# Ledger of designs, part 1: VHH binders against BTB/POZ domain-containing protein 2 (btb2)

All scores and structures are predictions.

Target 1, 284 residues: BTB/POZ domain-containing protein 2 (btb2), of Schizosaccharomyces pombe (o74778)
Amino acid sequence: MSMNSSTEISQEPSIMKPVSSISSFVFNAGFLQGTFSDTTLIIKGETYHLHALFLGRSPVLLQKLIENNPKGDVHYTIEVETEDPYVTKESCLFVLSTLYCDSPRIPAEVNVCSVLAVSDLLGLDTLAFEASSLIEKSIRPETMESVIRFLDPNFEGLERLKMGMYPRFTSGLFNKAIQVMYNTLVSNWNTEYARLLCNLPFEVIKDLLESDKLTVGASSMARYKLANEIVKMRASFRKQNHIEGKGDESVVLAFDEGSRGIQLVHIAPGAESRRKIWKATSVR
Structure headers, positions and changes below count from the first letter of each chain, unless a header shows other numbers; antibody chains aren't numbered by Kabat.
F, E and O are the ipSAE of ESMFold2-Fast, ESMFold2 and OpenDDE, as the mean of both directions, binder to target and target to binder. V2 is 0.75 times the mean of E and O plus 0.25 times the DockQ between their complexes.
[cut] marks letters that were taken out.
The coordinates of atoms that the task and the answers printed are left out; those that the model quotes come from them. Centres of patches stay.

## First folded at step 4 (VHH; framework vhh_6qgx_2)

Design s02 (from b07 with S30D)
Fold by ESMFold2-Fast, scan of step 4:
Structure s02 (fold): chain B 284 residues (1-284), chain A 125 residues (1-125)
Amino acid sequence: as target 1 above (284 residues)
Amino acid sequence: QVQLVESGGGLVQAGGSLRLSCAASGFTFDSYAMAWFRRAPGKEREFVAAISGDSGYTFYTDSVKGRFTISRDHAKNTVSLQMNSLRPEDTAVYYCAAGSPEYWEKLYSGEYDYWGQGTRVTVSA
């Protein structure tokens, strides 16, 4: 213990604070406190007070900074417009914070799908691929619906599911999800998958239930029973939710289809209902 | 020299509300992120909410989002936690913390520089 330090302590508590590390200063004082902010960033109506130097690590934000202030004004104002519902204030805060640190990690407390969405928006490829990897590792029966909804939030169809909302980063996620379903569908269809199966496009359900990768026992009748129960559930769901424009779905036995022995058939959406309505309103 | 003193804990019925306050002294209040952590009987300390310095960014654990609100009063050197729609599982000792995180993950960790003694919250069914 120093005699000078001892004298200082006896008079009053030491109020001396050590100089902050670069990491601590940049993240805490720069990002969290907004010290010496020179940039106003607006994303989806939310305002962030940040620094051009650190935002320049994003190729998208760098381009906007250059375009909106070619003469180097002392304060920047830039805007990123998006209608993506996965772009949230919390995900923006996290992703923007990664520009203020080295080697960022995605913590469990942040929505990984939202991190991918913002990373895509801001051109942060490495972070986007890390987020996609974490989503892939999270795929299990209990999380399947969330993953499928993320890939195709409006249930637009098979092509959207295969591409994903962020196709550069989500390539293969749908195939991984379907593989998990093949392994677990029989045990989980009426519990973990019930709502998802009601919302999936007919062509996905057809491919899933007709697939030889789906193991439902040794007989075609076991597969028929499973498929028929799922089709009935889908029909009930459509009726309860007044969903028209989806065709009538049914399961038939298909003896020429090897050991699988079933085929799902789909009447063109609205074709029969339009004809029935037309006949009902005509005089003949 | 740095002191954090919590207040506002007590007994409340499920669905009720409580406001916790943390009075900070011995440092430049605005130079630190402030957080609330809690420890339920027989469990480890867990993150509840945090607020940054001057920019006022707020962070919450999923179980309290929409029910709890963290706020900061720079003039009074206090951070507050407004707890609404309380549930029996919110029963815990609530701790105020202050720190200088180096990255996002540190906001959720128990690795803050300064801690209060805690205030007890009991929510009855």
Scores: ipSAE 0.434, ipTM 0.738, lowest interface PAE 2.2, mean pLDDT 82

Design s03 (from b07 with S31D)
Fold by ESMFold2-Fast, scan of step 4:
Structure s03 (fold): chain B 284 residues (1-284), chain A 125 residues (1-125)
Amino acid sequence: as target 1 above (284 residues)
Amino acid sequence: QVQLVESGGGLVQAGGSLRLSCAASGFTFSDYAMAWFRRAPGKEREFVAAISGDSGYTFYTDSVKGRFTISRDHAKNTVSLQMNSLRPEDTAVYYCAAGSPEYWEKLYSGEYDYWGQGTRVTVSA
């Protein structure tokens, strides 16, 4: 034999790995490396090799594990179907990783809206509420369009916006969004705010401009002037982009008989809608 | 001794491609997450991409998603970064790293256990 045993030993150190905590071992060896995987999880066609013990922390996955392995086979195969476009491979990977952690935090590198969607899908209420809280705190003029699309991706209108697509967790987000919109409407707004105002559904603009929470100037005429400016901007945007609406939006003043001399500002999508709004808001 | 040895850096035109490689030795390769970080002139180190061990899960910073691909060759004990559609803003020294992260955020932080010496990538306009 010609082998230098000493040289081989020095080239192949026996121990190079630092001592790990349980949490570190579970996350690194279990989740990242897939060591001793006993479960194949399929979400939206993507395959994950994981562990039944940790997946059991999700009530949805626990139920599927129990239902799909009543006789205690050594390997589990479970599937979660969804049409939700916010359920992405990256967000599934992050949310699944939280099942391998003691105190997970949602990092800036992961889409928080997608984290909420996956958390809802997997029944992880605490993580979903944390995601909702982070979305609420992130609402500013620059992020508003993304938030509105998240709450109402199919442009169904005001009622959907108030509840969101995940009502247990997203109801109330629109209240924060509209508060930010009130604040930006009475200040200098940039190109992003103007674009947002042009792209918001008529129903949202109507609620925003008719709200008592919008405090503009000392008179109803200040509100009327602001509303007229926004409606004109929206009309110019539609004309420039060849968008045909169901009639022209207009600003109308209604007189509240009970309030004497108080004028109500109303936004209407067209002449017939304007007539209907006048009739609905008038006691006379 | 743990060693990470990088190769593949160089000069390339915008829109071009480049493949970086990192050869790892002195530890059980499959027990470590491997990552690429970069540092542009006058800036701090930035996360680029990471890959886990046997599960092969990949992680990317938003600016490189769809353009860069990280991969592992377990038999050769190497990790590679395929860089496509390169832009002048991708100009940086690229570093290979190895670590045992304790949670998700550690994958993106500069808190890896072992680092290579870096390889220079220059993308001209």
Scores: ipSAE 0.438, ipTM 0.736, lowest interface PAE 2.4, mean pLDDT 79

Design s04 (from b07 with S31N)
Fold by ESMFold2-Fast, scan of step 4:
Structure s04 (fold): chain B 284 residues (1-284), chain A 125 residues (1-125)
Amino acid sequence: as target 1 above (284 residues)
Amino acid sequence: QVQLVESGGGLVQAGGSLRLSCAASGFTFSNYAMAWFRRAPGKEREFVAAISGDSGYTFYTDSVKGRFTISRDHAKNTVSLQMNSLRPEDTAVYYCAAGSPEYWEKLYSGEYDYWGQGTRVTVSA
């Protein structure tokens, strides 16, 4: 159809279309355009102009709305304070938009860890569990460092990793992560996992390298060589970054009498000396 | 009838900058989300950036975050894409799109109502 150049351009406000779906109207006109905003929401210093009716779907925001405007005055102003670095403007926009939608899905374009953080902050349990499930399914060598840093951003240790920073939703993620590491460590220790392995606490490295579940060659020497390379890499990293430790970590071969001399690889903290399998003789 | 016209494409060296513009006619784009998509030689069309109506919320694909900036001039019915620190992999035909999404995923999908004819961007190594 040719446009008539002599006619004025008429406005086509989508919000005023008489047969628009509820979903289209609520999401497009309400959330994206901010039409008839009655609520000013402040999260981590960022301001959002939204609607009390839809924000009330969050139990956290509902409580704040009721407490700050019990008589239903014209405009609401509510604030959510957090120091959580995973709470970002992008993740807040996405999570808040789910309150304007019947069946939200977490798209690949948003950071799923950040979605979990905001969902926890706003009491959106279903969305938080969905985010946790997606994180679990995404664990592979390329995403491993991001997942571990999400669970334990300060590398505090095994107890933190098992819980994560959002225990209701993140407990159990480390179990999946370590299973992936058991199967992929040999192929990725000096590439995808190099920086991660340098930052992980001693107890985590010890548990990983001593585990029967670690996929490594059948001989104790294969495990010893792998562990020795990783411990050497960690020592080099500490030296270059001037990190004072209790001394250098070491790898030793321990004799197990329970199986007539099977040698076990042991990872030792601090000042314990390295020992090699062929140095079992007592004769000079 | 709605019409979108892109401009500002061209040839640029890696590390350089270009600014694309999309002129909209036949509607007031404050009622629509506006987006940029691109199609590289031999590849499928992919999402680049979007901007909402009056709220001005911006959305980006990970590969362009921090390098590209989408903006709009409501009075002139134009949407711009400022592209900085261009890389050879940014070489593509860039398309402007307009739509009224029902949910978040529609912002990233190719399911927009109106499309421009595209403007070519070539980044040499």
Scores: ipSAE 0.408, ipTM 0.707, lowest interface PAE 2.3, mean pLDDT 82

Design s05 (from b07 with S31R)
Fold by ESMFold2-Fast, scan of step 4:
Structure s05 (fold): chain B 284 residues (1-284), chain A 125 residues (1-125)
Amino acid sequence: as target 1 above (284 residues)
Amino acid sequence: QVQLVESGGGLVQAGGSLRLSCAASGFTFSRYAMAWFRRAPGKEREFVAAISGDSGYTFYTDSVKGRFTISRDHAKNTVSLQMNSLRPEDTAVYYCAAGSPEYWEKLYSGEYDYWGQGTRVTVSA
């Protein structure tokens, strides 16, 4: 019964007019030129001259537009407050421009992590999930530090890494990242991963190096050697940067199967020095 | 009818500065986005910077952010690129482009309606 005829608009090729698409006109004249702007949007002190009609596609901006119009104002001024360092002018320009076009592609010139942050800020779920998917597909040794810093910029630890800073969109990214790291740590620990490994909390390093999923040589001694080198690198970094930890980090041999023959431990300040002095004193 | 003419290219030492200018004629300047692209010897053309129409939104490739500044003068129908802290890798022929980008991707692409002939910039070590 719902067989209502949809009228196809078609013209013969010989008389077809060149017609600008609505989307391209709206993007160029509306967004880029600012033609007939009726809204002043302020994000982090940056001003954008835009249109209420297109900004209404964002649920966050729509709410602010409605709140700003109880008196029937003809021009809107709305502000979005944020302290998020990933919200940049460049990513705001891209994300706001997506409200003026259909199915935009995230270009290589725009930071995808920043696109996710702005999409979250403006309630643009579809774009945020697309950005998250693109981040997941880009995880490799060269991008690992950027991804980990995006998930946990203050190096708070494993719980933050598992959630990320935008949990609706970033939960699950760490699972992919850690799997890549399991397979590539041996060849990258002193190069692409060096700075990252020095900044990660001890509990994250412990979980990584004790994991049976970590691809290392066949013997427990290969794992011990790798872990010991990483712990030494971390100690040198802390000394150079005057960073105090919970205590000295060390690698010991362990005989339970779950730890693959090694265990990372904290040693109380000075305890290791006392043990070494004791051993040296007992040898004549 | 539409013509773009670049000027300001030349030879400069690393760490130096150059200002490129593009004079536009034959169209309504404020209706077009204006961009600078460059092509280094043996490489493909790449995006450098763009400025939108009346909104004045500016866009830069990562390698030039903080070093290059794009601006436009509507009265003179010109767009300029101020290049500071120049590096040998900035050596290229620089092209001015004008157009009405259909989508975001086209702002960064080489799909502009009008192009200049280019001006050569050589940065020595």
Scores: ipSAE 0.460, ipTM 0.778, lowest interface PAE 2.6, mean pLDDT 83

Design s07 (from b07 with A33G)
Fold by ESMFold2-Fast, scan of step 4:
Structure s07 (fold): chain B 284 residues (1-284), chain A 125 residues (1-125)
Amino acid sequence: as target 1 above (284 residues)
Amino acid sequence: QVQLVESGGGLVQAGGSLRLSCAASGFTFSSYGMAWFRRAPGKEREFVAAISGDSGYTFYTDSVKGRFTISRDHAKNTVSLQMNSLRPEDTAVYYCAAGSPEYWEKLYSGEYDYWGQGTRVTVSA
């Protein structure tokens, strides 16, 4: 007749805090404490003790649970293979924990780029799109270098930057970054942003500096001076870091009616040096 | 009855190391998640690191990943924070906390049941 319940935590023996909601119990007792674990999950050499019932919410993990559990086995052992450096133990813990709740939110303390990587790995499209949206909203001059490195960690070039490493979710992020760069190029930049400008592909710098969206003054000379400063900075950076095979970058005045007023040209060394369309005479 | 006592703070040069310790008493240590928070002068309290109860999962804020390591010693009822490669921006009062978070946001938000008094860490150039 009497109800058996307690909200008090016993000091001796140890008992878990009673929870009133299913969601709180599943998250705290199931995920954080590993109560009644029936599954051993291995991701990138890290072992997690979890529950098949909740892991089944991931289409990737569901498939592995079905194919890797022998008929009649009462404990599951499954492995997800990846060499993606953005897949980290901390982001795996967060993403796996979202399978144990009904309305997950990505907290500021978790690396959102790594959350996107793990979400892609586990087939969690909704979470991956949410992570991408948060990355887009976080793009500022201070975060720009991290975003660019996330899109193109191996410095493959413009096409990689446009797609990112997870094209279904990261395409479009570079367009937002370009918009932020227009505003940053006309203000004082710090050493970190200067290093970013040195590492961007020539094609990106060309598009930025030749764009009519970049407002640097009324005259073509103001734009020329800014572009020349950036080109010289890039040349000094390549020389200091002994980067070969990059070719020579230059900026010339363009006399196109009503246009940007400058043109950036890339000159390949040796036999391929004739990429430059015309030779500009020195300005008086 | 529940008490958290912190130690190990001090002055250190940039690039140096410090080990903070938190001694817990008055409760069953293994049932509680433990965390470290910090408060820099003139700033709000910030999450640093956490370790869950029985599962032993560890969590870190991005700025300390690879530099700080949280661990617990069940025999001594202590949680420790090993801080390596210290930077001037790590200067703060560091607080130990204990609780049983019921959802992910509580792990980082500072909604813990018990708190220590804090230990000061100063990193000079």
Scores: ipSAE 0.244, ipTM 0.585, lowest interface PAE 3.6, mean pLDDT 79

Design s08 (from b07 with A33V)
Fold by ESMFold2-Fast, scan of step 4:
Structure s08 (fold): chain B 284 residues (1-284), chain A 125 residues (1-125)
Amino acid sequence: as target 1 above (284 residues)
Amino acid sequence: QVQLVESGGGLVQAGGSLRLSCAASGFTFSSYVMAWFRRAPGKEREFVAAISGDSGYTFYTDSVKGRFTISRDHAKNTVSLQMNSLRPEDTAVYYCAAGSPEYWEKLYSGEYDYWGQGTRVTVSA
């Protein structure tokens, strides 16, 4: 006896589904089938046939419903414009479906970053915080580049990374990401980490490579070799992609009083700077 | 009574295409979400794709996005899965399912009401 057996199917077929629970009817007949739709919602050029009553659970959509149909016409037409590449049809479908459900959970099959983007767009704070929590728990070497690009897709720099593109929900994620990098950069050095490090701001690279929290070999030579390789890779990447940066980066071996003695030096373009191949921190 | 019969399986070389079809009987077609699941030997059933009734919303697992397309023909009471750019890892028995999900996660779960017997797809390297 399996659920695939036709002998287990003894129900008389019906053209119309029998009346179910409120929850099942609202999700299935209302959302999935579009039964008795009274609202046409357009997001990023995609059309959805939905219900004003349920869309009103979104503060953003409620406001648009009130603005665009103040006289209470029979049918609503509302539009949400966005250029956000994380707002996808699949994530819109999922997020909109949560308005037809009492206790939504984000399934593994949907892109969590896109769920956060749509939740922010529609003013669904609880769902956005749940998405952020899932992103935080999923940070590992294999997902690191995706998370960093989600926080700072335009490579604006450290302040953007700290806030993310949705600051109310993403401001804590970079702290978790940097902790994972401290613990896994050396052990999990691979093509994905190499590419990511070429795109991170200099301030992040400097702090990461100079940090006591970075698990690297006990010798200063191990840290020097890693830093030199990364700086060389970053320089090569910048030249190959015609990126005009703040100038050349260099690794300086410095004798630091009571510290590690290894420093990264950033040389600004167009300025006269004092180059230091090697310098003692305690000049006597 | 609802009955689902799959067809279109066979042997194909990597990079090739196949079109699977599922014929539904019982005339409750528009009331159900129709889905495709697959099972490789010795593994559990895996979600592949689903399509809702009148709205025609489509859902796919990550590994098949951009390669597979699910479609529905209400006049013929059929759901089809067009499989392009096939890979050896797509080798499995493919099952058609019909259900009435109570919430989003049920779209991907093996908890559908009705199932077909399956059609075998073998992709050679």
Scores: ipSAE 0.513, ipTM 0.760, lowest interface PAE 1.7, mean pLDDT 80

Design s09 (from b07 with S52T)
Fold by ESMFold2-Fast, scan of step 4:
Structure s09 (fold): chain B 284 residues (1-284), chain A 125 residues (1-125)
Amino acid sequence: as target 1 above (284 residues)
Amino acid sequence: QVQLVESGGGLVQAGGSLRLSCAASGFTFSSYAMAWFRRAPGKEREFVAAITGDSGYTFYTDSVKGRFTISRDHAKNTVSLQMNSLRPEDTAVYYCAAGSPEYWEKLYSGEYDYWGQGTRVTVSA
C-alpha cells in the first residue's frame, strides 16, 4: 500500500545478452522501439519518429533531409506530401521499416499495392519492382477487380490505358491482367467477373467483347450470345441501382474479317429505328 | 520470472464491448513489443493486434480494424485490448504475448518469447 512508484528500467543494456546482428538490433531498437530518434517525418499528416542515417537510404528522403538541414542540425523535420489513396499508415510503416532491415520481404499482412505506392513515393525501386512482381503472381479471376481498380481506378479502358499508376513498375501488369481476363472471362463472367463487368464503362466492355483476343468460339453466334447476356446483366444492374446511362446497350451481328462477328452499340432514344434501315447498293 | 497475466474475458452479447488487460512483470516492459493472439475452437492461433515500445506503433488484423484498439500503459506495465462491436466470430481464447521481433513478419507470427495462459471471450448471438 506504501508503494506508489515503479522502478522499471526501459533502456537498460544487457551485459550478458548482446544482439548477434546489427540488422536485428537496428530493426528492433531503432525502428520498432524508436530509440535515439533524430528525425520527425510527416507523410500525409501522419508523424513518424525515425533516424536520418537510415532514412538516407531512400533517395527521396535523403534529398529532403539535405534540403531541410543544410548545416547538420541535431534534429530533422521533413514532410512528404501526397494525395495517393494507396499511401496508407500501415504500408508507410512497413516500407520505412525496410530502411532498417538488410533483407526485407513483403509480408502477407500488408497490402502489396500500397507497398508499391509508398515505394514509388520514396524512390525505392527494388522494393517497387518486387511489389509489382507479387501483384503479377496474384492475378487470377478472384483478384481481377482489385488489380484493375489499382491499375485503372476510374475504369477508363483496359486496352486503351497507356499510362496507369506507377508506370515504371506496372507496365507488365496490364498485359498480364488483360491476358488472364481474356483467358478466363467465358468461364467466370457470371461468377467472378459480374461485379467488375457491371462497373466497366460501355466503351471498355465494347473493346473487351469485340476483341479477337477473347476466345469464345469459332462463330459469331457464340460471341453474340455471351455479349448479349453480359449486356443484359449490365442493364439489370443499372435498373436496380437507379443508374441513368446514355441509352440502352445492345449487341448486333457484324460480318467483317476474322471471327469477331459482333458490334456493341449504344442506342440513344429515337435512334433505334435507324438500326433497321436497309441500305441498297443502287436505285433509280 | 517473466509473467504475463490476462484478465477481462467473459460472456457478452453481439454488439457489446469487452476490455482485455495484460499485466507484465519480470522484464523491462518498454523493450518488448506486446501482442494479442486468439484461438477459436478447432482453429490455429491467429494474430489480432500488436503495439511496440517507446514508438507506440499499432498493428491490427483486417477483421478487427476499426473495432479493436490496442493500448499501452507504461506506468502500470500493462497492455490492453478494447474490443467494440463484438461478433460471434470473435469468440476465442485471447492470449497476451511479448517479444523482440527481428524483422516485420515476426510481429504477426506466433514466435513471441513470452505468452500468457489466455482469457476466454464468448460472444453470443
Scores: ipSAE 0.520, ipTM 0.789, lowest interface PAE 1.9, mean pLDDT 80

Design s11 (from b07 with G53W)
Fold by ESMFold2-Fast, scan of step 4:
Structure s11 (fold): chain B 284 residues (1-284), chain A 125 residues (1-125)
Amino acid sequence: as target 1 above (284 residues)
Amino acid sequence: QVQLVESGGGLVQAGGSLRLSCAASGFTFSSYAMAWFRRAPGKEREFVAAISWDSGYTFYTDSVKGRFTISRDHAKNTVSLQMNSLRPEDTAVYYCAAGSPEYWEKLYSGEYDYWGQGTRVTVSA
């Protein structure tokens, strides 16, 4: 009998608190606090304490749960390896939390490109398409560099990529980005697009500036002037950053043989190519 | 009721470090997230960092990612904010908060249930 025990009375909150809605309880107690977790998930070295029941909503995670526990063990341990730099701890937390929710929405506080990357990784098609749609709606000169780097991180070629990164979800997105760039390049080349244009490879600049999709006034002289200014900006940038080019970039006007009124703008990567284009009087 | 007491504020030079601590009392049921908010002179209160109490998941505002680290100590019933590479723009009164977020956006909002009195951080240029 502890009748003479200290007057220390446990003032613990009642274990029988009023229960929140199912969704609120599942999000707070289940996801955020990891209450009664039965699964250790490791993504890119980061550990998450979660629940097999909710993770099973991802086809990728469901397959891993089945493969790593064919006899129904009490606790699961599964790992997802990736080298994708857009797969971040913050976006993993958000995307995993959507498995604990019926109708998830992507909030402004999370990086939508990273949400697309994690959704692709985990096979969450609906969320990935929603992320792609939000990226599409955000495309403007101020965001263009971030979007292009996301879709084509190695700058392999804006006009040459058929789908870009995460091709199941980005085909329409890539086309929209290119359309916005062509429509806004003239007014933004030396401001919002300056850094991007300086970092793009020669072949991409050539394709961009020679494209008939680029809206640059009615005359070839307007295109020539724009191309020349961009090439000069690129040359200055390389000199300032001690980057050795494969040759001087230049802009030339050429005439079609037998069509003396036609002027074509050509971007050349070096002195040899520049002289060849300049001497050309026949265009096909 | 939950009571939160902050400590560790002070004056520091740009590039320096400070560690803020928040001691929680009356906290015996684990369903809370703990957060740090700050208010700079003439500005609104803004989110800095949060941690889920049991799982230890951490959340940061973009301007402090890589510089600040939030952590918890279950034995001491404290949450801490390690602030490295401090900048003059980090000058503010820092507040500890506790709440039970019901959805994702609540983690970033100022809609926490309990708040500390605040501790002042001044970063000299």
Scores: ipSAE 0.393, ipTM 0.718, lowest interface PAE 2.5, mean pLDDT 79

Design s12 (from b07 with D54S)
Fold by ESMFold2-Fast, scan of step 4:
Structure s12 (fold): chain B 284 residues (1-284), chain A 125 residues (1-125)
Amino acid sequence: as target 1 above (284 residues)
Amino acid sequence: QVQLVESGGGLVQAGGSLRLSCAASGFTFSSYAMAWFRRAPGKEREFVAAISGSSGYTFYTDSVKGRFTISRDHAKNTVSLQMNSLRPEDTAVYYCAAGSPEYWEKLYSGEYDYWGQGTRVTVSA
C-alpha cells in the first residue's frame, strides 16, 4: 500500500565538514552556487549572476562596475559587447571562474583558443599568456588548421598570421606554426594540411613553398614536384568551389645567375606573371 | 543518509532518445553540484555532464555537446539527462554524482562525494 517515495535525511548534526579554505568556499558557494550575488553580467546575451568584489579582479569589469554604479551599494548590471566568435558560454564560465580562484589552471575540457579570446576581452593578461603558451605547445599537423584559422580566420595573409587576432598574446604563435609546417609538410600536404593549403592565400603558399627552411629532398626537382602537386590540388579545389575568376597558379624552375647555374623553384600567379618568368627561363 | 537513485536506462536504437533521471535525498540539494558520468565495458569512468546548484551552470564533454541536455528540478530534488541522437558509442552504465567541487578540474575529475549505483544504457546499431 506504500505509494510514496521516502526521503532519507541525516539526523546527526555533528557531521560537519571542517571550515573550508577561502578559495574553496569562494569557488563553490560564490561562483557555482551564486550565493549572495550582487551583479548581473551579460556577455553575448548570456547572463551570469556574480559578485562585484571578485569581478573587480578584471580591469575591464572593474571599470564597467565603477562607470555603471559609482555608489557601490546597489545591485550591478553590466554588459560586455563582443562579436568575437571565439567568445563562447563555456569559455566565459571558465574564465569568470578564475576570478574566484587563487591559482587557476586551464583544463583540457575547455577550448584554449576561446580561453585566450575571453581573457583578452576581460583584460586578464596572465591567463591570456598561459593560454597562448598552451596553444604553442599543442601545434602539430592535426591542430595546424585550427591554429592558423585562429590567427587569421579570413585568410588575409602573412601580416595577419604574424600578429594574430589578439596581437599582445598571439604574435609569437605563427613562428612556431610555420616551423612545424616546414618540418611536416611533405608527409601531411594531402592529408592533415589539404584543406588548409587550399584556403591559404597565394602569397602565403608562395612564401612557404619557396622557403629554404622547408624540409624536402636535397634537389630542386623534389621541391618542384611537391609545389606542383600542391598548386594542382589548389586548382582542383577552386574549380569545385566555383572560385574561378582569380588567376591561375604555376610552378617554374628559375635560373639564379648569382649562383652560377643553380636552379630555383619559383611560384607565379596568373598567366601574365608566368609569361614574364618563362621568357627568362624557358627552354625551347 | 545521502542517497542518489538513477532511472530511465534501457535499450534504444541508434538515433533514438532516452531521458535519465536521478532522485536525490538526504541533503540540501541546491548546495551541491550534480553530474553524470558513464562507464563503458572495459573502459574507465568518464565525465558526461554537470550542473551547478542555484546558478544552473551546465558543463558537457565534447562528444555529447548539442546532443545531451542536463537539467535540474529543485522542487523534486531531481537532475535529468536528456539524451538525443544516441550512438552505439554512448552504450555504458550511467552514474549520477553529487559534490562540492573545490576548483574547476574537480567538476570533471570524478572526485564527487556521493554516487548512485548506475543505470544501463544500450544503443544498438
Scores: ipSAE 0.490, ipTM 0.782, lowest interface PAE 2.0, mean pLDDT 82

